# Designs tried in a protein design chat: VH-VL binders against q0aze0. Part 195

Target 1, 268 residues: q0aze0
Amino acid sequence: MKIILVNNRFKENTEKKAQEIAGQLSALNVEVIIDNGLDEPYAGTVDFIMVLGGDGTMLRAARRYGQRAIPVLGVNMGTVGFLSNIEINELAEYLPLILREEYSLEARMMLEVAVFQQQSLLTRVFCLNELLLRSNSPRMLSFALEISGQKLEPYRGDGLIVSTTTGSTAYSLSAGGPIADPQLDAFIVTPVASHIINKRPLVVSPEREISLHLLEEREAIIGIDGQIKMDFGAENRVLIKRAPHPLLMVNLKAKPFFTSIDRSLQRQ
Below, E stands for the ipSAE of ESMFold2; O stands for the ipSAE of OpenDDE; V2 stands for 0.75 times the mean of E and O plus 0.25 times the DockQ between their complexes.

## First folded at step 9 (VH-VL)

Design I3 (framework fv_inotuzumab; at its last look DockQ between E and O 0.73; V2 from the best seeds 0.00; counts 0 for: pae E 2.2 > 2)
Fold by ESMFold2, look of step 9:
Structure I3 (fold): chain C 268 residues (1-268), chain A 123 residues (1-123), chain B 112 residues (1-112)
Amino acid sequence: as target 1 above (268 residues)
Amino acid sequence: EVQLVQSGAEVKKPGASVKVSCKASGYTFTDYAIHWVRQAPGQGLEWIGGINTYTGDTYYRRKFQGRVTMTADTSTSTVYMELSSLRSEDTAVYYCARDEAYYDWLSGTFDYWGQGTLVTVSS
Amino acid sequence: DVQVTQSPSSLSASVGDRVTITCRSSQSLVYSEGNTYLSWYLHKPGKAPQLLIYDVSNRFSGVPDRFSGSGSGTDFTLTISSLQPEDFATYYCLQATHFPLTFGQGTKVEIK
């Protein structure tokens, strides 16, 4: 069995703990690869991914490995979030179930984001929470949103968020979007500081394609999960669709979503 | 408008402690970490550490571990840095700086800075 | 700790000159998905430092377009295309890919 341990570069103790766990697993003939983000993703066959950290660490794991249909377990290291399942002090109790593959999986929709310059594909990335289009200057943006070829009236404001239901408790919530049950598959489209009164958040079928482009020359940025940033200008267009594979989150211990909502409300 | 306003200059004797405040305004306090950077006379910038205001986690440069404590008060949008067992070489201007955070993810980019607080340690 | 070395330590230039400052890291600053946490700051005596460039090449809002950043891996450059009288200052690079965060030693730019 081969396991990837994903850790956080700023929490030296999670690196030490990952190395301790790797040693313990190696003693059980489990091959362990530590992913601290500095090396390329492991390309070979992997049976399981263990994330040691908070939701931000899980987002990195999802982007690197989510399209490979590998089970991903969130392990709380003291910073409880929406995406952890067990606590680090429970790992020894659950390890036999992990090794025997005796766990359930909960699917979480991901976005596939393709950025173009004119008609040429520049890059394709995946995300678990959201794409943010925002102004990179004091000036507001003027931009077009198309949903499956249907052009909406132009937007004016600071930007737009296209979120999964999992991401509904992140930037989308702060911008006025609804909290969504992550068991639902949908896009949540939330304007950011819109100057146009009829631009309400939209909940959109996951089978739609969403397209964005600027209507005026402005400096803008596309943000992915708050962790990847790309310049975006009038020569660019972005296409957003449901990713081919969901993130497969391991469920070893029941962890109800609705008791975790209060954490998101504390962001103010 | 984003602002970080620090407490005033302090004069301390060796062995004492100092507590510098950094009050944030113009943004959502828990969306950004606060770092502390100092500059001793005639020297460059030196990172001391930081605090993630969302998670409460602190990150201290090893040379300050055990002498520095950073805390955040979300009700007043204020971060405090306390440095104990002061030495004459701790004489410096101390700056707080803002760093975008997304959950436990930090970018390490200091987009807005406080005005600085001179701490003088002399006998 | 990752060392970050700036070159030159100081320079003197005339208004209108093109100025180049180099920042070299002892280890690669490339992180997941190409994120490279290298930023540049301007610092004048008696004032707070000011962000110029983040993520190697992105100009912070309100920074004049005469400032640009470039580089990859371990080697990074700040360029001032046409030096202005207000640009005399000490310039610092900062790496934040590795813990602990480390600044370069600074480059003092003096205008004739």
Scores: ipSAE 0.636, ipTM 0.846, lowest interface PAE 2.2, mean pLDDT 89
Fold by OpenDDE, look of step 9:
Formats: sequence, structure tokens, C-alpha cells
Structure I3 (fold): chain C 268 residues (1-268), chain A 123 residues (1-123), chain B 112 residues (1-112)
Amino acid sequence: as target 1 above (268 residues)
Amino acid sequence: EVQLVQSGAEVKKPGASVKVSCKASGYTFTDYAIHWVRQAPGQGLEWIGGINTYTGDTYYRRKFQGRVTMTADTSTSTVYMELSSLRSEDTAVYYCARDEAYYDWLSGTFDYWGQGTLVTVSS
Amino acid sequence: DVQVTQSPSSLSASVGDRVTITCRSSQSLVYSEGNTYLSWYLHKPGKAPQLLIYDVSNRFSGVPDRFSGSGSGTDFTLTISSLQPEDFATYYCLQATHFPLTFGQGTKVEIK
């Protein structure tokens, strides 16, 4: 068995714990790779990914490995969030189940985000939470939203969020988006401070394709999961689709989503 | 408007402690980490450490470990940096700076800064 | 620690001049997903530092387009296409790819 331990480069205790866990797993003849993001993603076959940290660490792991259909377990290191399944102090208890592959999986839809410069692809990223388009100035943006070739009325505002249902409890929520059942696959399109007061969030089928571009010569920023940022201008286009593979989240411990919303949101 | 407002200048004796505050406003306090950077006279900027206001995690430069303590008060949107066992070499302008945080992840980019706090350590 | 060295340490220029500042790191600053945590700051005496560029080449909100950033790996450049009176200051690069975070020693841009 081969396991990747993903830790948070900023959080030293996660590195230490990763090393400790690696030692333990090695003693059990399990091959371990520690990934703190400083190296290229491991390209070989992997049986399991363990994420040590909070939701941010999970998001990185998802972007890095989510397309490879590998079980991913979130191990919370003391931070409240939505994406961890067990606590670090519970790992010893569940380790035998992990090694025996006795766990259930929950598929979470990811976004495929493609950013273009005119007709040239600049980057393609898979992400678990959201794509954000926002103004890079105090002025509002004017941008076009197309859904499966259907052109909506131009948007005017600070920006727009395209989120997964997983990401519904992230930035989309802060912008007034609905909380979505993570068991659903859907896009949530949430305006950020729209000039049109009655502009409502859209819930869009994952079978559709979403396109964004600016309608004027303005500077904007696109953000992915709050961790990737790049300039976005009039010559750029964003194409958003459902990722071809969902993130396979390991479910070792029951974690009721709806009953935990209040507790989790209160800490944000 | 995003603002970081720091406490006033301090004069301390060697061996004493100083506690500088950084009050944040204009944004959601727990969505960002706060770092501390200092500049000694005639020197460049030096990173001291940071605190994630969401997770409570602290990140200290090794040379300051054991002497520096950073805390966050969410009720007042204020971050504190306490430096103990002060030396003359600690004389500097201390800045707090905002770092965009996404849960337990930091951007490592300081987008907004406080006005600075002069800390003078002299006998 | 990762050392970050700026060049030059100081330079004299006139309004309208093209100014180039280099930042070299002792290790690659490339992180996961190709991200590079290198940012540039402007600092004037008695004022708070200001973010200019983040992630190598992205201008921060409100930053004039005369400022641009480029580079990859270990070599990075801040360019001011046409120096303005308000640009005379000390500039710093910051790497955040490696712990601990480290600044360059600074580049002072003075009036010729």
C-alpha cells in the first residue's frame, strides 16, 4: 500500500505529525510520501491520500490529486471545518480500517476551470470549492455570463462566484448564496455585491457549461479556492465545467452536514 | 475600507516586555491572518511571525521563538504581539500586516499594513 | 533559511526613467500548482509599506500599470516603466514559499 500524507507548509505541527505518521506506517510496511507542496505531485500510483490540516489543506490536496480518483481522508488538526472527517487523535483508531480499505466514499463534484487568453489556454485547474471573479479596483465590473450558450443579461457588480455544492458553505455563502447539500451535484452562481439588487444566485445543472468574460477594458482578478489568483482582463475568458472526476472523500465517521452547519459557520 | 491601526510608540528598558496591538477594521477579521514585521534603524524589513485569526495558529521565526507571543481577540478584532527579554537590538518600527487566509491556508502576501509602532529599547 | 538578494542595493534615477530591480532567491520559489509566492512592496520612511505585486506578476488593486513583475524559479524582476515622483522609495521583495518568510535587503530608488 502507498499513502500520500498532505500537510500544510505553514503549519509546522502538521509536518511533524506527517513525519510521525509516516514512521508508523513505514513500520507497517506501508510506503509513504509526504507532500507539503514544495515538490511536484507524486506521479505514481497511490492507494490513499491523508490530508493533515484544515479545509484549506484539503482544498489544495483536492486540486492537486482530486482528478486521480484516489480516496482522500481529511484529518482535522484542531480546526473546525466542513471537509475533515476524523480528528488527529482518532487516527490510530481508524488506521486499521484504512489499511484494510474498509471505508465508504463520498463523491464530491469538482470544477474544471479553464482560463483563456483569446483562444489560447493559459491554465486549467480542478477545484473543489469555487471560482471567483472580482474587480481589481474600487469600481464595479461589467461582465457577461453564458450558460450553455445562453447569454444572460450583463452583470454589474464587484464580482461573481461559481461554486460547487461543497463550496456553498465557503465564499458563496458570505456573498449570499444558498447552502447546498453536498450530496448534490450543481453549480451555484452567486453575484458579489451586484448593482442590481434583485440579482439572485443561480443553481445550475452540472451538465451545463459556464462562460465568463469582461464587457469592458477593466482589470479583474480570478481566484480559485481562495488560494490561486491571477489577473483577468478583457482578452481573457473563463470556461467552467464539471470536472471529469469527483473528489472521492473517505467517510470513516458519520458527520451530519445539516446539524453541523450552525456550529461550523459560527466559527467563520 | 481596510485599516490596521497600531498602538502608540513604546520606550522600554532592556529585559522588559512590550506588547503592541493591531486593530483591524473594514473586513471580516477571521478571514485573514496578521503578521508582524519590523525594521531596525538603517536595516531592512524583517519578518517576525504571524497568527491565523481563524485557527489560532501562530508562526514564529526561529530567532524569536521563546520571546514572542502573538494573540488575537476576535471580539475586538485586535491582534497583539508581545516581545519579552527586550534588547537594544529590538529597537525598531514594528508593523502589522494582513495576509489573506483561507481557512488554515495563508497566501503569504501582505496586502495591507499598519502605520507602524516604534519600540525603543534603551538603558 | 532561504536567502533573498536584491540588486542593486540602491540606484539613482530620474523621473521618466525605466527602473529594474532584481530579486534572487537561494532556492526555487515555485510551490504547488505552479504558484510562486513572491511579492513586491514599496516603503517610504514614516509610512506603512504598500503591496505592489503579488505572485510574481499580479498588480495589487490600485497599483499603477507602470509597475510590473516578472520572473520564475529563483530570479524575479520588478520594473517601473516610467518612474514618477511618488515612486522614490525603498522596494522589497518577499518570498513566502519557504518557511520562514524572508525579505530581500531592499533597493533604495533615489533621485538623480
Scores: ipSAE 0.729, ipTM 0.898, lowest interface PAE 0.7, mean pLDDT 93
ESMFold2 (binder alone), look of step 9: mean pLDDT 92; pTM 0.946

Design I4 (framework fv_inotuzumab; at its last look DockQ between E and O 0.66; V2 from the best seeds 0.76)
Fold by OpenDDE, look of step 9:
Structure I4 (fold): chain C 268 residues (1-268), chain A 123 residues (1-123), chain B 112 residues (1-112)
Amino acid sequence: as target 1 above (268 residues)
Amino acid sequence: EVQLVQSGAEVKKPGASVKVSCKASGYTFTDYAIHWVRQAPGQGLEWIGGINTYTGDTYYRRKFQGRVTMTADTSTSTVYMELSSLRSEDTAVYYCARDESYFDYLSGTFDYWGQGTLVTVSS
Amino acid sequence: DVQVTQSPSSLSASVGDRVTITCRSSQSLVYSEGNTYLSWYLHKPGKAPQLLIYDVSNRFSGVPDRFSGSGSGTDFTLTISSLQPEDFATYYCLQATHFPLTFGQGTKVEIK
């Protein structure tokens, strides 16, 4: 068995714990790779991924490995979030189940985000939470939203969020988006400070394709899961689709989503 | 408008402690981390450490570990940096800076800064 | 710790000049999906530092287009295409890929 431990490079305790866990697993003849993001993603075959940290760390792991259909377990280390399944102090208890592959999986839809310069692809990223388009100035953006070739009325505002249902409890929520059941697959399109007061969030089928572009010469920024940023201008287009593969989240411990919303959101 | 407002200048004796405050406004406090950077006379910028206001996690440069304590008060949107066992070498202007963060992720990009707080350590 | 070295330490220039500042790190600053946590700051005496460029080449909001950033791996450059009177200051690069965060020693841009 081969396991990747994903940790937070700035959170020293996660590194130490990763090393400790690696030692323990090695003693059990399990091959371990520690990924703190400073190296290229491991390209070989992997059986399991443990994410040591919070939701941000999970999002990084998802972007790096989510397309490979590898079980990913979120192990919380004292932080609040939606994406961890067990606590670090519980790992020892569940380790035998992990090694025996006795767990259930929950498929979470990811976004495929493609950014273009005219017709040339600049970058393609898979992400678990959201794509954000926002102004890079105090002025509002004017941008076009197309859904499966249907052109909506131009948007005017600070920006727009396209989120998965997983991401519904992240930035989309702060922008006034609905909380979505993570068991659903859907796009949530949430305006950020729209000039139109009654501009409502959209819930869109994952079978559809979403396209965004600016309608005027303005400087904007594309943000992905709050961790990747790039300049976005009038010559750029962004295309959002459902990723071809979902993130396979390991479910070792029952964690009721709806009863945990209040607790988790109170800290945001 | 995003603003970081720091407490006033401090004069301390060697061996004493100083606690500098950084009050944030104009944004959601817990959506960003706060870092502290100092500049001694004639020197460059030096990172001291940071605090994730969402998770409460602190990140200290090794040379300051044991002497520095960073705390966040969400009720007042204020971050504090306390530096103990002060030395003459600690004389500097101390800045707080906002870091674009996302949950437990830190970008290390300081987009907004406080006005600075002069801390003078002298006998 | 990752060492960050700026060059030159100081330079004299005139309004309208093209100014180039280099930042070199002792290790690659590439992280995760290929993002690079290198940012540039402008600092004037008695004032707070200001963010100019983040993630190597992205201009921060409100930053004039005469400022640009480039580079990859361990070598990075800040360019001021046409120096303006308000640009005389000390510039710093910051790497945040590796813990602890480290600044370059600074480059002072003075009036010729």
Scores: ipSAE 0.848, ipTM 0.928, lowest interface PAE 0.6, mean pLDDT 94
Fold by ESMFold2, look of step 9:
Structure I4 (fold): chain C 268 residues (1-268), chain A 123 residues (1-123), chain B 112 residues (1-112)
Amino acid sequence: as target 1 above (268 residues)
Amino acid sequence: EVQLVQSGAEVKKPGASVKVSCKASGYTFTDYAIHWVRQAPGQGLEWIGGINTYTGDTYYRRKFQGRVTMTADTSTSTVYMELSSLRSEDTAVYYCARDESYFDYLSGTFDYWGQGTLVTVSS
Amino acid sequence: DVQVTQSPSSLSASVGDRVTITCRSSQSLVYSEGNTYLSWYLHKPGKAPQLLIYDVSNRFSGVPDRFSGSGSGTDFTLTISSLQPEDFATYYCLQATHFPLTFGQGTKVEIK
């Protein structure tokens, strides 16, 4: 059995903990690869991914490994998050179930994002939370949104968020989008500071194709999961689809989604 | 306007501690980590550590481990850095700086800085 | 710790000159998805440092077009295309790919 441990680059003690866990797993005849983000993603066959950190660390793991249909477990290292399933101090308790593959999986939709310059593909990336199109100047953008070839009336504002339901509690929420049950598959399209009154958030079928381009020359940026930035101008177009594979999140311990949101929203 | 306002200059004796505050305004406090950077006389910039205001996680350069404590008070949008067991070589201007974050992710880029706090350690 | 070395340590130049400062890291600064966490700062006596360039080549909001950044891997360059009197300062690069975060030693730019 081969496991990848994904950690956070800023926490030196996370690397030490990953090595401790690797030692424990090796004693159980489990091969371990540590992914701290500095090397190419491991290309060989792996059975399981363990993420040591918070939601930001899970986002990186999802972008690297989410299309490979490998079970991914979030392990909370004492940080706040929506995507961890167990605490680090519970790992020994759940390890037998992990090794026997006695757990359930929750599928989380991902985005496939293709950025073009004119007709040339520049980049194809995957995304767990959201794509953000945003002005890179004090001036508003004028841009076009197409959904499965259907052109909406032009947008004018600071930008647009195309989110998964998992990402509904991140930037989309701050921009006025709804909190969505992550068990739903959907796009959530949320305008950022729109000057057009009828431009409300849209919830869109995951079978749709979403396209964005600027209608006039402006400096803009696209952001992916708040961690990758790319320049975006009038010569560019973005195509967004549901990714071929969802992220397969491991469930070992019940985590009530609505209770955690209710407490955060009400500070209770 | 984004602003980081630090507490005033301090004079300390060797062996004492100092606590410098950094009050943030003009942005959502928990969207940015706060780092501390110092400059001793005639020297360059030196990173001390940082705190993720969303998660509460702290990151200390090994040199300062055991002598530095960083805390964040979300209700007042204020970060504190306390440095103990002061020595003459701790004499420096101490800056706070903000770093864009997304959950536990930090970009490591310092876009806005406090005005600096001179800490003088003398006998 | 990753060492970051700037060259030169100081220089003198005239208004209108093209100025180039280099920053060399002891290890590659390339992170996941190609992200390279190298930034450049301007620091004047009595003032707080100011961000100029982030992620190697991205100009921070409000920074004049004469400032540009380039490089990859271990070697990075800050260029001032036409030096202005207000550009007198000490310049620092910062790497944040590796823990701990480390600054270069600084480059003092003096207007001749």
Scores: ipSAE 0.730, ipTM 0.878, lowest interface PAE 1.3, mean pLDDT 90
ESMFold2 (binder alone), look of step 9: mean pLDDT 91; pTM 0.942

Design I5 (framework fv_inotuzumab; at its last look DockQ between E and O 0.49; V2 from the best seeds 0.00; counts 0 for: pae E 4.3 > 2)
Fold by OpenDDE, look of step 9:
Structure I5 (fold): chain C 268 residues (1-268), chain A 123 residues (1-123), chain B 112 residues (1-112)
Amino acid sequence: as target 1 above (268 residues)
Amino acid sequence: EVQLVQSGAEVKKPGASVKVSCKASGYTFTDYAIHWVRQAPGQGLEWIGGINTYTGDTTYRRKFQGRVTMTADTSTSTVYMELSSLRSEDTAVYYCARDEAYYDWLSGTFDYWGQGTLVTVSS
Amino acid sequence: DVQVTQSPSSLSASVGDRVTITCRSSQSLVYDEGNTYLSWYLHKPGKAPQLLIYDVSNRFSGVPDRFSGSGSGTDFTLTISSLQPEDFATYYCLQATHFPLTFGQGTKVEIK
C-alpha cells in the first residue's frame, strides 16, 4: 500500500505529525510520501491520501490529486470545518480500517475552471469549493454570465461566485448563497454584493457550462478556493464545467451534514 | 475600510516583556490571519510570526520561539504580540499585517498593515 | 532559511524613469502546481508598508498600473514603468513559500 500524507506548511504541527504518521506507517510496511507542496506531485500510483489539517488543506489536496480518483481522508487537526472526517486523535483507531480498505467513499463534484486570454488557455484548475470573480478596486464590476450559451442580463456588483455544493457552506454562504446537500451535484451561482437587489443565487445543473467575462475595461481577480489568485481583465474569459472526476472523500466516521450545520456555522 | 490600529510606543528595560496590540476593523476578523513584522533601526523587515484568528493556531520564526506569544481576542477584534526577555536588539518598529487566509491556509501575503509600534529596549 | 537577495540595494532615479528591482531566492519559490508566494511591498519611513504585488504578478487593489511584477522560480522582478514622486521609498520582496517567511534586504529608491 502507498499513502500520500498532505500537510499544511503554514501549520507546523501538521508537518511534525506527518513525519510521525509516516514512521508508523512505514513500520507497517506501508510506503509513504509526504507532500508538503514543495515538490512535484507524486506521479505514481497511490492507494490513499490523508490530509492533515483543515478545510484549506483539503482544498489544496483536492486541487492537486482530486483528478486521480484516489480516496482522500480529511484528518482534522484542531480546526473547524466541513471537509475533515476524523480527528487526528482518532487516526490510530481507524488506521486498521484504512489499511484494509474498509471504508465508504463519497463522491464530491469538483469544478473545472479554465481561464483564457482571448482564445488562449492560460490555466486550467480543478477545485472543490468555488471560483470567485471579484473587483480589484472599490468599483463595481460589470460582467456577463452565460449558462450553456444562454446570456443572462449583465451583472453589476462586487463579483460572482460559482460554487459546488461542497462549497455552498464556504464563501458562497457568506455571500448569501443557499446551503446545498453535498450529495447533490450542482453549481451554485451567487452574486457578491450585486447592485441589482433582485439578483438571486442560481442553482444550475452540473451538465451545463458557465462562462464569465467582463463588460468593461476594469481590473478584476479570479480566485479559486481562496488559494489561487490571478488578474482578470476584459481580455479574459473563464469557463466553468463539472470536473470529469469527482473527489473521492473517505467516510470512516458518520458526520451528519444537516445536523452539524448549525454547530459548524456558529463558529464561522 | 480595512484598518489595523496598533498600540502606542513602548519603552522597556532589558529582560522585561512588551505586549503590543493590533485592533482590526472593516472586515470579518476571523477570516484573516495576522502576522507581526519588525524593523530594527537601519535594518530591513523581519517576519516574527503569525496567528490564525479563526483557529488560534500560531506560527513563529524559530528565532523568537520561546519568547514570543501571539493571541487573538475575537470579542474585540484584537491581536496581541507579547515579546519577553527583551534585549537591546529587540528595539524596533513592530508592525501587524493582515494575511489573506482561507480557512487554515495562509497566503503569506500581507495586504494591510498597522501603523507600527516603536518598542525601545534600553537600560 | 531561504535567502532572498534584492538588487540593487539602492538606486537613484528621476521622475519618469523606468525602475527595475530584482529579487533572487536561494531556492525555488514554486509551491504546489505553480503557486508562487512572492510579494512586493513599498515602505516609507514612518508609514505602514503597502502591498504592491502578490503572487509574483498580481497587482493589489488600488495599486497603479505602472507597477508590475514578473518572474518565476528563483528570479523575480518589480518594475515601475514611470517613476512618480510618491514612489520614492524602500521596496521589499517577501517569500512565503518556505518557512520561515523571509524578506529581501530592501531596495531604496532615491531621488536623483
Scores: ipSAE 0.792, ipTM 0.911, lowest interface PAE 0.6, mean pLDDT 94
Fold by ESMFold2, look of step 9:
Structure I5 (fold): chain C 268 residues (1-268), chain A 123 residues (1-123), chain B 112 residues (1-112)
Amino acid sequence: as target 1 above (268 residues)
Amino acid sequence: EVQLVQSGAEVKKPGASVKVSCKASGYTFTDYAIHWVRQAPGQGLEWIGGINTYTGDTTYRRKFQGRVTMTADTSTSTVYMELSSLRSEDTAVYYCARDEAYYDWLSGTFDYWGQGTLVTVSS
Amino acid sequence: DVQVTQSPSSLSASVGDRVTITCRSSQSLVYDEGNTYLSWYLHKPGKAPQLLIYDVSNRFSGVPDRFSGSGSGTDFTLTISSLQPEDFATYYCLQATHFPLTFGQGTKVEIK
């Protein structure tokens, strides 16, 4: 059995725990690959992914491995997040269940993001929470949003967020978007500081495709889960679709999403 | 306009603590991490640590571990850095700076800086 | 810790000169998805540092095009193509690929 341990290169506690867990698993004849982001994603066959850290570490794991249909378990290392399932001090209790594959899976929709320069594909990435288009200057953007070929009235403001339901509690929420049940599949399109009075957040079918481009020359940035940044100008377009595969999150114990909604609002 | 405004200069005795504030304005406070960097007289810049204002997570350079505490107050959009057990070599100008990366928050792209706070440690 | 070493520690130059500052890292600074977290800052006495270049070669908003960054892996360069009076300052590189974040020791650019 081969397991990837994903940790954060900057958080000393997660690095230490990753090495401890790797030792425990090696003693059980389980091969362990540690991924702290400094090497290329592991390309070989893997049975399970364990994420040690907060939601940011889970976002990297989802981007790297989410399209491979591998079970992913979030293990919280201190700060309570929306994407962890168990606490680090509970791991020993649940490890036998993990090894016997006695757990359920929760599917979480991901975005497929394709960025073009004129007609040429520049890059394709996947993300779990959101794409952010934002101004890279004090000046506002003027940009076009198309949904399945339907051109909406132009936007003017600081930018736009295209989020999954999982991402509804992240930047989309701070920009005024709704909290969505992460078990739903949908895009949430949230304007950032719009000057167009009737531009409200939209909830859009996951079967749609979303296209963005600038209507005038401005310095802009596309952000992917806040971890990948790309310059975006008038020569660029971005196409957003539902990714071919959802992230398969391991569920070992119940997480009370709805009873914790007030904590999301307190953070915003 | 993004702005970081720090508290004023401090004079402290060895063994005391200092708490420096950094008030953010012109952007959504919880979208960006705040880091602290210092410069001792005649020395270069030294990173101290940072705080993710959304999650509350902190990380500190090992030499400051146990002596530094960073906190964020979202209601006032203010980050605090407290350095305890002060020594004469802690005399420096302390800067807060915004990190542009919000999920990874340790990208080291410090796009906006506070004006600096001189902390002098003398007996 | 990853060491970053700047060269030279100081230099004297005249307005209009081409200035080159190097930053060498003890380890590769390439990270996830090809990001290289190497940035350059300008610092004048009594003022806050100012971001010039991020991700090796990207000019920060408002930075004049006489500033350019280049390099890959472990070797990086800041170039000022035609030095202006406001460019006399101390310059720092910063690596953030590896914990802890580390600055170079600085390069003071002085008027000849």
Scores: ipSAE 0.371, ipTM 0.731, lowest interface PAE 4.3, mean pLDDT 87
ESMFold2 (binder alone), look of step 9: mean pLDDT 92; pTM 0.945

